VHH binders against c4kar8. Designs and how they scored, part 68

Target 1, 263 residues: c4kar8
Amino acid sequence: MAELSTPSPASPAPLDGGRGDELEKFTLRGARQILQLLQDLITHRGLITAHTGGGHSFMTAVLKVDEERGRVVLDPSPDPQANRRALAAPRLTCVTQLDGIRIQFPLVGLGEGQDKGRPALFAPLPAEMLRLQRREFYRLQVPLAHELSCLLKAEDLARKPVEVSARVIDIGAGGVAVVVPTGAAEFVIGGTLPACRLALPDGEPIELDLEVRNLNRQTQRNGTEQLRVGLRFAALPRAADTRIQRYIFKTERALNAKARGGL
Below, E stands for the ipSAE of ESMFold2; O stands for the ipSAE of OpenDDE; V2 stands for 0.75 times the mean of E and O plus 0.25 times the DockQ between their complexes.

## First folded at step 3 (VHH)

Design c50 (framework vhh_7n9e_1; at its last look DockQ between E and O 0.28; V2 from the best seeds 0.00; counts 0 for: pae O 3.0 > 2, unsure alone 64.8 < 65)
Fold by OpenDDE, second read of step 4:
Structure c50 (fold): chain B 263 residues (1-263), chain A 126 residues (1-126)
Amino acid sequence: as target 1 above (263 residues)
Amino acid sequence: DVQLVESGGGLVQAGGSLRLSCAASGFTFSSYAMYWGRQAPGKGREWVSGISGSGGSTAYASSVKGRFTISRDNAKNTLYLQMNNLKPEDTALYYCARDFEYSDYGYLDESWFDPWGQGTQVTVSS
């Protein structure tokens, strides 16, 4: 019984610029893995954006995996020009998503032909496929009733220190997403917000450092703009981590119970 | 339409300096944080630097910290990257971006770049 050593959650890579080397951990090179992923794309009828270079792309799908011949069958573009470009391209870069995970893979040696009497594009199986996850950790959608908040220490447009109380919309072991009014503070991806305070229902706020990981402007139904800020826990005490995990677990359990009609 | 046009790249010797510019149009420039990224040949895109809308907050990748300086002129709708003490490993196509997502894994999700400029090539010779 080989104890599958659960790979230690890789410490979130510092914002050191995603060195190409980090992509290796997301690269599938196993033949079985590749085949399975391609099959999954077929099963889910995943639309693929195929990039042919020069800023050109077309929509396609994997129609079939021919394991015997070691090739993938793609749906050709309805645009003959796109197909010509694809065939002329030394490399096709395919991009898609499956279950919210970005998948990217190259195809080389593209050819045209027929599959069961229908026009099709053919390529050798990709040698590698990238399966990119944006988040390392599961994020729980925070129920509105819990009213989780995070006091952010940031700067305003005038570079003055400000404290912004932000509503927490999701939380995970690795961080939180919050919403703030547009203009309440300035944020920059890669920036650190020191000595912030995360308020959980179970006790005193947790003091922690946060790193801005993403910014998303959202327009509400009422026309009001808000800023969604994705924040990573830059420094989280062990005790705080335990509290956060407990909260997530408890909340998830409650939500599941409710979904089952138990509440 | 949002447009970003990078310039200022070129060939420079190791230890040299370059100043990149990014001209922005089609949006309220001062309302957005702006970023520099780069892509070296055969490598993925990486985050280089960011600056808040007002310019008050800046961030840098560890690889460029102390060497690069990001700045902006909101009156000119222009983003700058002063690059000093350039190294061969800084050779890349440099992009400016208004929006992107930096994943927990430390890579840039290119799907969130809006817009992708053409970039400006920086080549540092040993």
Scores: ipSAE 0.217, ipTM 0.668, lowest interface PAE 2.1, mean pLDDT 85
Fold by ESMFold2-Fast, scan of step 3:
Structure c50 (fold): chain B 263 residues (1-263), chain A 126 residues (1-126)
Amino acid sequence: as target 1 above (263 residues)
Amino acid sequence: DVQLVESGGGLVQAGGSLRLSCAASGFTFSSYAMYWGRQAPGKGREWVSGISGSGGSTAYASSVKGRFTISRDNAKNTLYLQMNNLKPEDTALYYCARDFEYSDYGYLDESWFDPWGQGTQVTVSS
């Protein structure tokens, strides 16, 4: 048995299946704070990755917060299978960013219906939200124009060594997230990828040992399947750390400058 | 429907060995990485080991590295965990999973998975 206290009042699902005391400092439990953060996600058009288990997720967004009924209204996936998985899941783990700050929250009791005549997903307001206001947890969304890549050393489905050039979609002090076509290589969570090469715009590629932390299967709107791979820096030399932080800082400053209308 | 059925647990003395099995059905077994996780009484879920779809890559938690061996037989749709040199700290309900995820907060090393079966109990006496 996975659960022993089923008769107890429903509590929100634990963040990441449980939390250490270090995450408690970043957990919001005030009703006003939660409502304000959800509203900020609407205002900034924050895209949310909703994890349904089985390494599956779909892209959604908060369409509105219904304070009167105590619920959030979410944009359903265009993929009917993703919606079916979401409705069958005991919980969704929702992950997003607001100004580079990671935000994570559970949704329990997902249902479907309509909002103003359009299909929608509904869930009770989360009782807690995680907002990681620390430099180490910051993730920069990599601009497509930068063409950031990481050459991964992995194995294919026939157990043969392969090198896969993966597009870097986000980067932080602790790691990167990359995307690869489904089937390009095999990954296992907890596995190590030695001597991978991260290409930053300035200078030689950085040689890094990476650990696979997350695997997330996504179907794009054009029907192309992709795998999002979360990778942790297993060991990061000081010079490499400095270069990565410099890239993050420069890019964030440039994005902030664009927010002023390109002045 | 996806179904995972764990077996092979039991009571064993410290220093002993057990082999766990997980029979899988309802999906193309060889296309998925598979995992063993465990949950001790009163504790959270802990990732133990993983193996890629082809069996070419394996991974282990530091607490079990060198003592446990994960393997799979894709022709039989079965996942195994050979446990050697068992310690009282290995006492837990063991689950196999098709889904395992670490938090992407690199240094916090948090993980989660949803068990699909009832698990198999391993009790190690001192």
Scores: ipSAE 0.540, ipTM 0.823, lowest interface PAE 1.5, mean pLDDT 81
Fold by ESMFold2, look of step 5:
Structure c50 (fold): chain B 263 residues (1-263), chain A 126 residues (1-126)
Amino acid sequence: as target 1 above (263 residues)
Amino acid sequence: DVQLVESGGGLVQAGGSLRLSCAASGFTFSSYAMYWGRQAPGKGREWVSGISGSGGSTAYASSVKGRFTISRDNAKNTLYLQMNNLKPEDTALYYCARDFEYSDYGYLDESWFDPWGQGTQVTVSS
């Protein structure tokens, strides 16, 4: 079951997470910009998904920036296998959000070390960081207290229809990301899941068709495996779009009010 | 050691057919979705088709839908692509890939595979 830690020739793609030319204006390459954005991630204690290739990732965070040595310090996984994959990978593709804006950056040359007497991972500062500050890319991080779920109509390993209640972890104008236990159902990139049901707090669940755009196997803090599934709204009725936008707006307002009150 | 070996490519006249094979080893084949991708000279990688681990679900790029059929034989650890009504635009290096990730988490209109094989050349002439 173990994957190679350094996949080739198709190493995980660089920061081209959309149209390449159109993303250049959102790409930070200056040292000052890079340092500031990394510091912002530290300040907000942002949780980062680090992709190691072969469909594997682990959760991490930027602990500090060592400007004198030109390196970044990352929180290691509690899963030793995830750390071994990360150390063997030719690069990590780090993905996170800051205030709902997608942040993505590569790290190369990852090594082990200590920070304040605790195990840590380190790498040279990234040469570039992507900050997708545009309405089409906005994704609200769903608060756990909202318990948003999406009922997926899929197939199990025996090709039998199955309904899987998946927790929604982020939501935007064009889609959602959900998590399910690995093995709960089968998915294929490009596949369509018809008649799924998205549960929002303000009424009856929304029936919608979803297209699978991303599959990522994750190891959680407690060692359990889950599958993160990126889903695009295939054909979103106007009423459903309105309800989703209303949810995002109200939740974003509430989160902003907490940020002001906390200052 | 994970290995994917493509075969079945060749030169064919437009309107013809080819069947590609991908022999898999080093992992539990039936546990993974499998994909075909292609790369024409001077162009980026293009997703062609995918199939779930059990074979129960399939997906196709719009450019090949209705002409190509993906299938798998889990007893033989083999992935197939039946290509019918071939066009010159189908000329490319075809490769199979196990399981993959986007560089993006679901909203952006882009997909990437991690191809594991060397590929098999398909050339479609007029």
Scores: ipSAE 0.340, ipTM 0.749, lowest interface PAE 2.8, mean pLDDT 80
ESMFold2 (binder alone), look of step 5: mean pLDDT 80; pTM 0.808
OpenDDE, look of step 5: ipSAE 0.032; ipTM 0.556

Design c51 (framework vhh_7n9e_1)
Fold by ESMFold2-Fast, scan of step 3:
Formats: sequence, structure tokens, C-alpha cells
Structure c51 (fold): chain B 263 residues (1-263), chain A 126 residues (1-126)
Amino acid sequence: as target 1 above (263 residues)
Amino acid sequence: DVQLVESGGGLVQAGGSLRLSCAASGFTFSSYAMYWGRQAPGKGREWVSGISGSGGSTAYASSVKGRFTISRDNAKNTLYLQMNNLKPEDTALYYCARDWEYSDTGYLDEYWFDPWGQGTQVTVSS
């Protein structure tokens, strides 16, 4: 029987009744499903970023699945120190993508040996794998020229209502990230900001409720501090969802055309 | 250095109550939202509750909403969690944090969180 495990006891579990339930539907635990997904990664020569903890990671790939021994064979790093860190780590968190779908899985009990006379890393088959759809978790970096903004309805340090115009730095199907000056308003992770207004180029601002998901303080080169706020769409009418998706799609196409030397 | 020290845990029977405290030092307490998290044996850390710097806004996990109350005393640099109608499922190590972040990718990096305290153990017997 497989046991559900997280990357680290120090890492937060998903929010109860929300994010956790969403992640569960993307979690593969069946042995055949796991074997198939690993085989797909081999077939497509998917590169894997293996996180060893402490801000360290290395690039690897699944070279082979040994079904009879219940093991995966991984490409070792050309950096001996990265391999030593991997072998010493209590677990690896492996992150990759297949056809734009993000895939994440833990590996525990990493060992070293040889495959066909060449150095290789070995690990037992993972008990679980996450397979997340790209479109649900994709974030478009908003071009500065678009001057996209979101008017946030929040409270200041004196608990008085305040409206803050925040610059949108990225946007996806599920939410936006914005920047505000520190001290402009108070935020709490898990809190709801009702009746905020997202300004898109295609018409009137969209009124929507936002849930605070993360907060990160950034010091600018001029010494001023900004707060980066990750905001999730709490509820989104179909018309608003369609407008946001259209903006993302049109902007992606324009950026891709530029990358290919188009206009 | 930032320090967070939790206290107030213990052994209680189902339906009982406990009040947890978190003493903070080394930073301007009122300028930061504060959080309570918990970790049950064999599980990852779970977000429980949060409170804004002024105390004007609070948030709760659905599993504890209506039973737990988060509060703070900025003059004393102390965060509180009042836990009522405790259930066996609330058995966990409880800790306070200055920051909490979730990744849309499902990847969790333990190094993204500001200093955690040692925690205070809550055991609920049935």
C-alpha cells in the first residue's frame, strides 16, 4: 500500500478544502499509471530538475524503468558535488513537464551504481506523482508597456478602507501577481479582498473577489521596498474568464511572434 | 535575529479547549501578518490561520473555522490561537510563522518561509 507523502515536513500542506482537494485530483498513485508516466518521460527525453534541498538542484533524466526491481535509473550530474548532495538528501523533489503539463514527484532512497557499465543513480519507484495541467497554472509575464493594473480594496494599518492601484506583473487562468508599495495596505494569506477591479485593455474593468495566496517583500535598486502579492480569483464569471483568457492568448501570440522575428 | 517561541500546548480530551501563545522578537511585529500552522505525525505542514499586522483581517482553514480564533497583542509582541471544541484530528505540533507561501505548481520549498518556532504539541484524546 502506498502512503501519501509531502516534499518536506517544513513545507505547508495545501489549504484545507481548497488547494489540497485540487491537488489530490491530479495525484497519481496507481502503479501502472506511475510506470506509464515515467515511460512517457523516457520516450520524450524529458529533462528533470531534481531539488535536493537547501536551494540546491541538478538536471537529470529518467534513463530506464526497471519494473522487475521496482526502480528508476537516473542520469547522474556531471558535477560530482551535485551527485553527493543528491545521495545525502533524505528525498529529491523532481519537477519536469510533458507537453506543457507540469509533473512533480518525490524520490526516496537514492543510490549509486552502474547501468551498462556507466555511472547511474537508482531510486525506488515513486509512490505518487503529480500531473498538473499547464493552462491552469500557467502565468503570463505582463509586458510593462501594457500598464496592466488592479485596483485593490483593502485596509490600511489603522484598519480603515483603502483603495490601492497595484501593477499586475503576471496573470494566469487562476489569478494575478501584483506589486504594491510596502505600507500602502495590509494583507493576510487566506484573506479575501472583495470587489477589486482588474483593468484589461479590451474594455471596462472586471470586478472580482481575490484571495491572498502569497506575500513577498522586494527591495528595489533605489532602496524602496515593494510587496509582491499573489492573488487567486475566488469566483470568476464565465464572461470575465473569457476576457482574461483572450488577453493571455493574444499577448502570448504577440510575444511568440516577436521571438520568431515577427512584429 | 528573528525568534518565535510557541507555548500553551498539552493533552486534552475531545471537546476541550487550549490557548496557544507565540512570543515574537527580533522584528517589528506589528508590520507583519502572522500565521499558525500545524503538522500531524506522518503529514506535511498544514496552514491553520492568519492575521494581518493590525489585526483587522483574519483567515481560517475550513477545518477549524468556527472553532479556532486567532488574535494578537502588538504591545506584547504576542500571537494567540484560542482552540475550542478540540477533535482528535487536531492532534499535531502547532507552530507560528511570519510568512506562508503556496506554489501554483504544487512544488513546496521549505526555504521560502521565514523563521519557524520549535512548536508546541497538542494531543487530543477521545
Scores: ipSAE 0.448, ipTM 0.798, lowest interface PAE 2.1, mean pLDDT 80
Fold by OpenDDE, second read of step 4:
Structure c51 (fold): chain B 263 residues (1-263), chain A 126 residues (1-126)
Amino acid sequence: as target 1 above (263 residues)
Amino acid sequence: DVQLVESGGGLVQAGGSLRLSCAASGFTFSSYAMYWGRQAPGKGREWVSGISGSGGSTAYASSVKGRFTISRDNAKNTLYLQMNNLKPEDTALYYCARDWEYSDTGYLDEYWFDPWGQGTQVTVSS
């Protein structure tokens, strides 16, 4: 009776192997860098979505970095079931954002305990943190008072051409982010919107081609949904580029002056 | 509940073809753009293709352009990916997604998929 040795479950492939060469430039592995970033998350009270697998997640925060013990302290979920799932998970994937940059890091070896008499979750410091700059270029947050807009030439659900006037929320040398009402048009990532018109305060609208690079559904405080669309300048004339850059610099200077109490 | 179930994956020889399907439920399928992504062993998840709700607009990653065709049947709540002239580098777990965030990096965050699915494995042998 030959005991069929049940094949040992294949060790999960190291996290390192799954990131294309392109992600390496966004990956922090330095101990100091990791500690600093974690501290920044604490300072900014960054909310973290902790994914436990199977489509389950809970909201947490880094409460403390214990450098002496080489661990992070997390805020447990108010849901005991979420905590159980977290503790049972071979890996916790933490996702957050700081200053508009997505941060992702794995935690392995999660445990529960108490920190200063309060329930807490503990994990060893992450070996790596992914800091994803989703944009190649700096994006200026557009002041609401400037009322920048972009006329988008798109299609509706019926494949009918539509023009959508979208508010520009940020702008950079490489593109713009706009907000549109949900259902105003159909957008496909990688799709091109030809002959759009970007309105700047300094003159006539700029005609340009835009490529959809990002889609993000957002729920407003009032419960209404809007779509944030990240758009890359697919074809930008030199003159237009100059105008955009000028606008950005001028606006940044003004904002900085205001922040310093000069305006 | 929103559900996406991928199927049609398998083992195929280089130069062969596969057709993937994604069955959608729990939402108005025709109202949403749909996407395919994939994750190769040891690599990050990448965008493969997208299609508008009506099917009128399509997009493809440069790596699959001319070989893959995305389509949808809104009456059947099903998304398709016809994959022709498959290459070993196309070996990956393939996912469909309704709602996601796509970054300029060209990589998909797995948690941006809605819903979180198991995907379908495509293996292309040399």
Scores: ipSAE 0.000, ipTM 0.259, lowest interface PAE 12.6, mean pLDDT 81

Design c52 (framework vhh_7n9e_1)
Fold by ESMFold2-Fast, scan of step 3:
Structure c52 (fold): chain B 263 residues (1-263), chain A 126 residues (1-126)
Amino acid sequence: as target 1 above (263 residues)
Amino acid sequence: DVQLVESGGGLVQAGGSLRLSCAASGFTFSSYAMYWGRQAPGKGREWVSGISGSGGSTAYASSVKGRFTISRDNAKNTLYLQMNNLKPEDTALYYCARDFEWSDTGYLDESYFDPWGQGTQVTVSS
């Protein structure tokens, strides 16, 4: 028994609020990918927190994947009340971590029975699993002094083409968030903005196709309303990807250095 | 107070058509993009379609692209979804929304309906 044994980390809660559409890129829907991920949870003895709704949860683990019957077998709670809540719930939201990667998936149609003579819970294989690689969530807050902008090609309220210079407030490997005055252009989540131009230091603007992923209306302190728009890079040429990553890395280093030396 | 009221659901045979309506009140309808989403029993919520405030831009989930058409009548504060070539897998409760945070609400709590109306049931028989 190791004296250096640390307590297990607190059970993770499900994601609450945020950028729903941004999670799609982390969602596994392929049957082989789902089976492999569940098998990895078995191999690494991943502890799962299963949320039954109403603020209730219990600790479980995947005991096996029954591919022939299309179901997952779970370790029941030692608390009979937790098992009763789970069986009564229309859905379980299961949350775990594997090698620092957050994994979340729904289970519907939970039942009870026995596996090899021992009590077990059963559910159909999930149709989707969320695998959140934490590094993919990195967003550089763009310094105001950089005056980073993206020229958006959109439509105004009269359906006329318009070019809007939007201030970039954050940037990551997968996209940017920008702000525009409310009424300057209209946006729809899932819509594509073709041939937009991202202005980075040290070069020509990068021409990009952007997909609208989220929208948030904000009233500013001066009473004006602005729209925060989350935009995904639809496809990046390697050269554009390299320039964006270089900007992020260089700026993050400079900000980190200032923060460490600041008062 | 924002109010959204869906209607037009019903029972229809596979290959049939149905048109859903959403009556909106309590906000400047033409200033907001509007969305349709759906949830089948025991499944997560799925975004279906969106339309910009003027109606100039639309977006569709891959599962419905080419079969469904979203439209709006800003003079009547009404959103529509024309559903053609319906399939059994289109069976779901359909929701209208002004703001879209679909994946988070679908993955966390299927009972959370504050950003969405009460819904209208569509059942497609095989």
Scores: ipSAE 0.331, ipTM 0.733, lowest interface PAE 2.9, mean pLDDT 78
Fold by OpenDDE, second read of step 4:
Structure c52 (fold): chain B 263 residues (1-263), chain A 126 residues (1-126)
Amino acid sequence: as target 1 above (263 residues)
Amino acid sequence: DVQLVESGGGLVQAGGSLRLSCAASGFTFSSYAMYWGRQAPGKGREWVSGISGSGGSTAYASSVKGRFTISRDNAKNTLYLQMNNLKPEDTALYYCARDFEWSDTGYLDESYFDPWGQGTQVTVSS
């Protein structure tokens, strides 16, 4: 009776955490750091895009960090279907930004319940948070009152040239982020938009070439989709660079003064 | 349900060619830009190529420019990547993706790929 030695289940090869060494330096794993960052998100009322997989996402926010229970409280979607998808998903991928820095973190073990009598989503604290600081240039959040815009030269789905006036959300020495209605134009990461026009408050628009570096599709609470497009200045004249820097400096100074209670 | 299924990977000698396919379902394929990414052993995921919904605009990473060609057949809901003059450094798991978010870093976070896509392995031997 030859004892058939049941082959020992091959230890799953350690998933070589091929997260490029480059991402590790931006990954927070410390409990205190994570808690602080989550608290900062609460303080700043940061909107979060929660990806549930299958090409679906919804807008949420961190409402509370429950340190005692080791969980985070999220604002549920007004769409019950989105919440169902979230609860069914093995992983929720949360994406947001704080001070122009992209933040990503996974949530697993999502549940639903009540927080102070209001519907809420609950998840254990994330084990890690990615804070991407690789931006070469600081980005100023543009005050809405400044009404910065960028005329984008792009193509539509039919390859027809279109001009899209986009609101500038943030600006830095290296580029701008803009928002456009979904479907207004086609964008491809790495693609160049030639002869665009950036409108600053101080004078004539700046003509420049832009490279698409970031795309973020967001579904607003009202169900409307908006596309955030991160654009790099592909070719910026020196004079334009000076104007942009001046604008940024002036605006930052004004914002700081206001924050300090100054007129 | 949205699905992306990659195929066409395999073992090829340096200088050889492969054509990858990505079958899409569960959404209006032509309305979305599509992308290829890859992850080499021990490395992070990187962007390889992108194509607009209509196919009118394309983009390539510098490492593959001139060798790779992205295309799509919207009637077949399929994305393609023609890879020519393959090099050992092209060895990676290749992914297709729709409507994911890119960071300014140019790196792909694995969280942006839906779990239905396991990718297709490309191995280039010297």
Scores: ipSAE 0.019, ipTM 0.376, lowest interface PAE 5.7, mean pLDDT 83

Design c53 (framework vhh_7n9e_1)
Fold by ESMFold2-Fast, scan of step 3:
Structure c53 (fold): chain B 263 residues (1-263), chain A 126 residues (1-126)
Amino acid sequence: as target 1 above (263 residues)
Amino acid sequence: DVQLVESGGGLVQAGGSLRLSCAASGFTFSSYAMYWGRQAPGKGREWVSGISGSGGSTAYASSVKGRFTISRDNAKNTLYLQMNNLKPEDTALYYCARDFEYSDTGYLDESWFDYWGQGTQVTVSS
């Protein structure tokens, strides 16, 4: 068929690293639950990262759910190569977040066509969707106005110690996600960054050890690369854990009050 | 084109040693962290070890720490894994990877890696 490519030797892999049996209790299999969740993603305009395997992914969104034909309609990538990889993939692993809850689902049998005269991708409705609601997976999206930062102790590409002030984009009971300019420092999965300083809005920075858990490289529209780094709290003193949890709860209450018009 | 070619696997008896190599091409090797992962029959992929682009930082899975050593030779674009005191539980297909990506930042679970290599089989007999 059209546009033969030399595929990566990597097969699509679960983003959960094969924890399917442990995560079964968080898996939705009811048709109405799946339809409702997909509709919620449309309503909230949730951006979805679709992984095609071999480290390749693209940003998409659910444009609509066609219940009668049993399919979802997805926004194609502006990059034709990403769309070709997606169409060639045995499956897509779609990952998104809704109100701090991780949502993951597979799409198999991806095709291309048009929706109302515009290019679109189509796939059968997923038979299952993962919805993680555990406290250790809950992540507060940090308001930009809080200017939450973490000073990371790392090494640069020349093996010299560097301190990198990274913007915290989300925070939970078990860790933070930060954004670092690509090339500012080197990170290795499983590596420990000792004596980092997490700056909360009120009070002195919290000194803590962080373990690198994941990396995601992104190219911004201006052509610069940034690195998103997921960091686990290696060990937290009781006092530090209390301060972080108070920040999360306080911020969540403030955001909920704002959403309800000052309640 | 990114290309990774693993070698050095084989059959070895428990307590033995092997040195794996990964020859990299198609990118600036010294600018990227490199990883070793493995997949045993009937199991998912698991992370084994990682090394920063400069070689200044290394990390190991608890199951191999103290027995395995990751290193790199940036002049030769080659990644190594020295495996000592091998156990039957180390039997797996071993592969190297340049980076990995997640869209779920802050996830506290198993890693999934960018994978370009075919892997090299390590079998440890008792």
Scores: ipSAE 0.013, ipTM 0.475, lowest interface PAE 8.8, mean pLDDT 78

Design c54 (framework vhh_7n9e_1)
Fold by ESMFold2-Fast, scan of step 3:
Structure c54 (fold): chain B 263 residues (1-263), chain A 126 residues (1-126)
Amino acid sequence: as target 1 above (263 residues)
Amino acid sequence: DVQLVESGGGLVQAGGSLRLSCAASGFTFSDYAMYWGRQAPGKGREWVSGISYSGGSTAYASSVKGRFTISRDNAKNTLYLQMNNLKPEDTALYYCARDFEYSDTGYLDESWFDPWGQGTQVTVSS
């Protein structure tokens, strides 16, 4: 390792003899399978969260697979600083979902170029892609129309108690991801937020103790930063687990029905 | 260029105390949450403690809670870990980190980080 390095997320987990081995059976390494999966992401216009390390990410998409040159072409961020972080990163960790299946892959050797006269990012085809569908790994992207929120109990910059209504952007069996404005409250990985309230449709809010698992800064087009906070359910009563799972399955079925052209 | 330099380790008897320091440069220290992790010989990295960018929020691993105190001095770009009532099982190489991320799988791995510096060795004798 160089003396200076940026912490980068890995896919699978980079533990010696650990959890990386547990994900091996879900890892695609065949060139044909990798090309087909990338093409499926293009066809479905899948949005990808690209993690550049250091808690930073941006939204992208696969624009093209250049099979002759062995390259994938990505849509750059509208934020030049996000693109600079990506180009400086030793690896980019790309995360997306397709039909309820979590897809994750690394890109190494990111560069700049143009596709059809428009700025683009490109990298060699990934040597591996993770394709994973298990209850504990599945994350439902919350439809914007649901206006799902979680009331977080935290402290502000002056160490005064503050309640922050955070928008829930994804939800799974083990937790939620929320977005808060930068500066609204202070968070630290491993910190516990007691007695938070998760508002689901059709019922009273669920009171939960949440643990901060990750922090990721997202830059908007206007330069405004938002903080994405990954929160784990510290303890989840069976009744709350049932309600969350019902919401996930009901919402997924509704999204699948809409995609079939039922509306 | 981000640089983090850990110091303050050493040999101490069980029940003793040490204060670790981490000197940061190459970034705006006050904009980042900071973390301490450790690695015992032959074992993986373990998260120990974290502190928010202002120092208003802190978190600790259950194994050290009540014995360790994390703090920071944003004017000096320095992170501290006060370790009291040290136990032989606290023997490890201690690292500070600006960025600390869990795997995106969340459920299949423990919290991890890549150390930015060489770390500082803490050895606790019985």
Scores: ipSAE 0.268, ipTM 0.689, lowest interface PAE 3.9, mean pLDDT 80

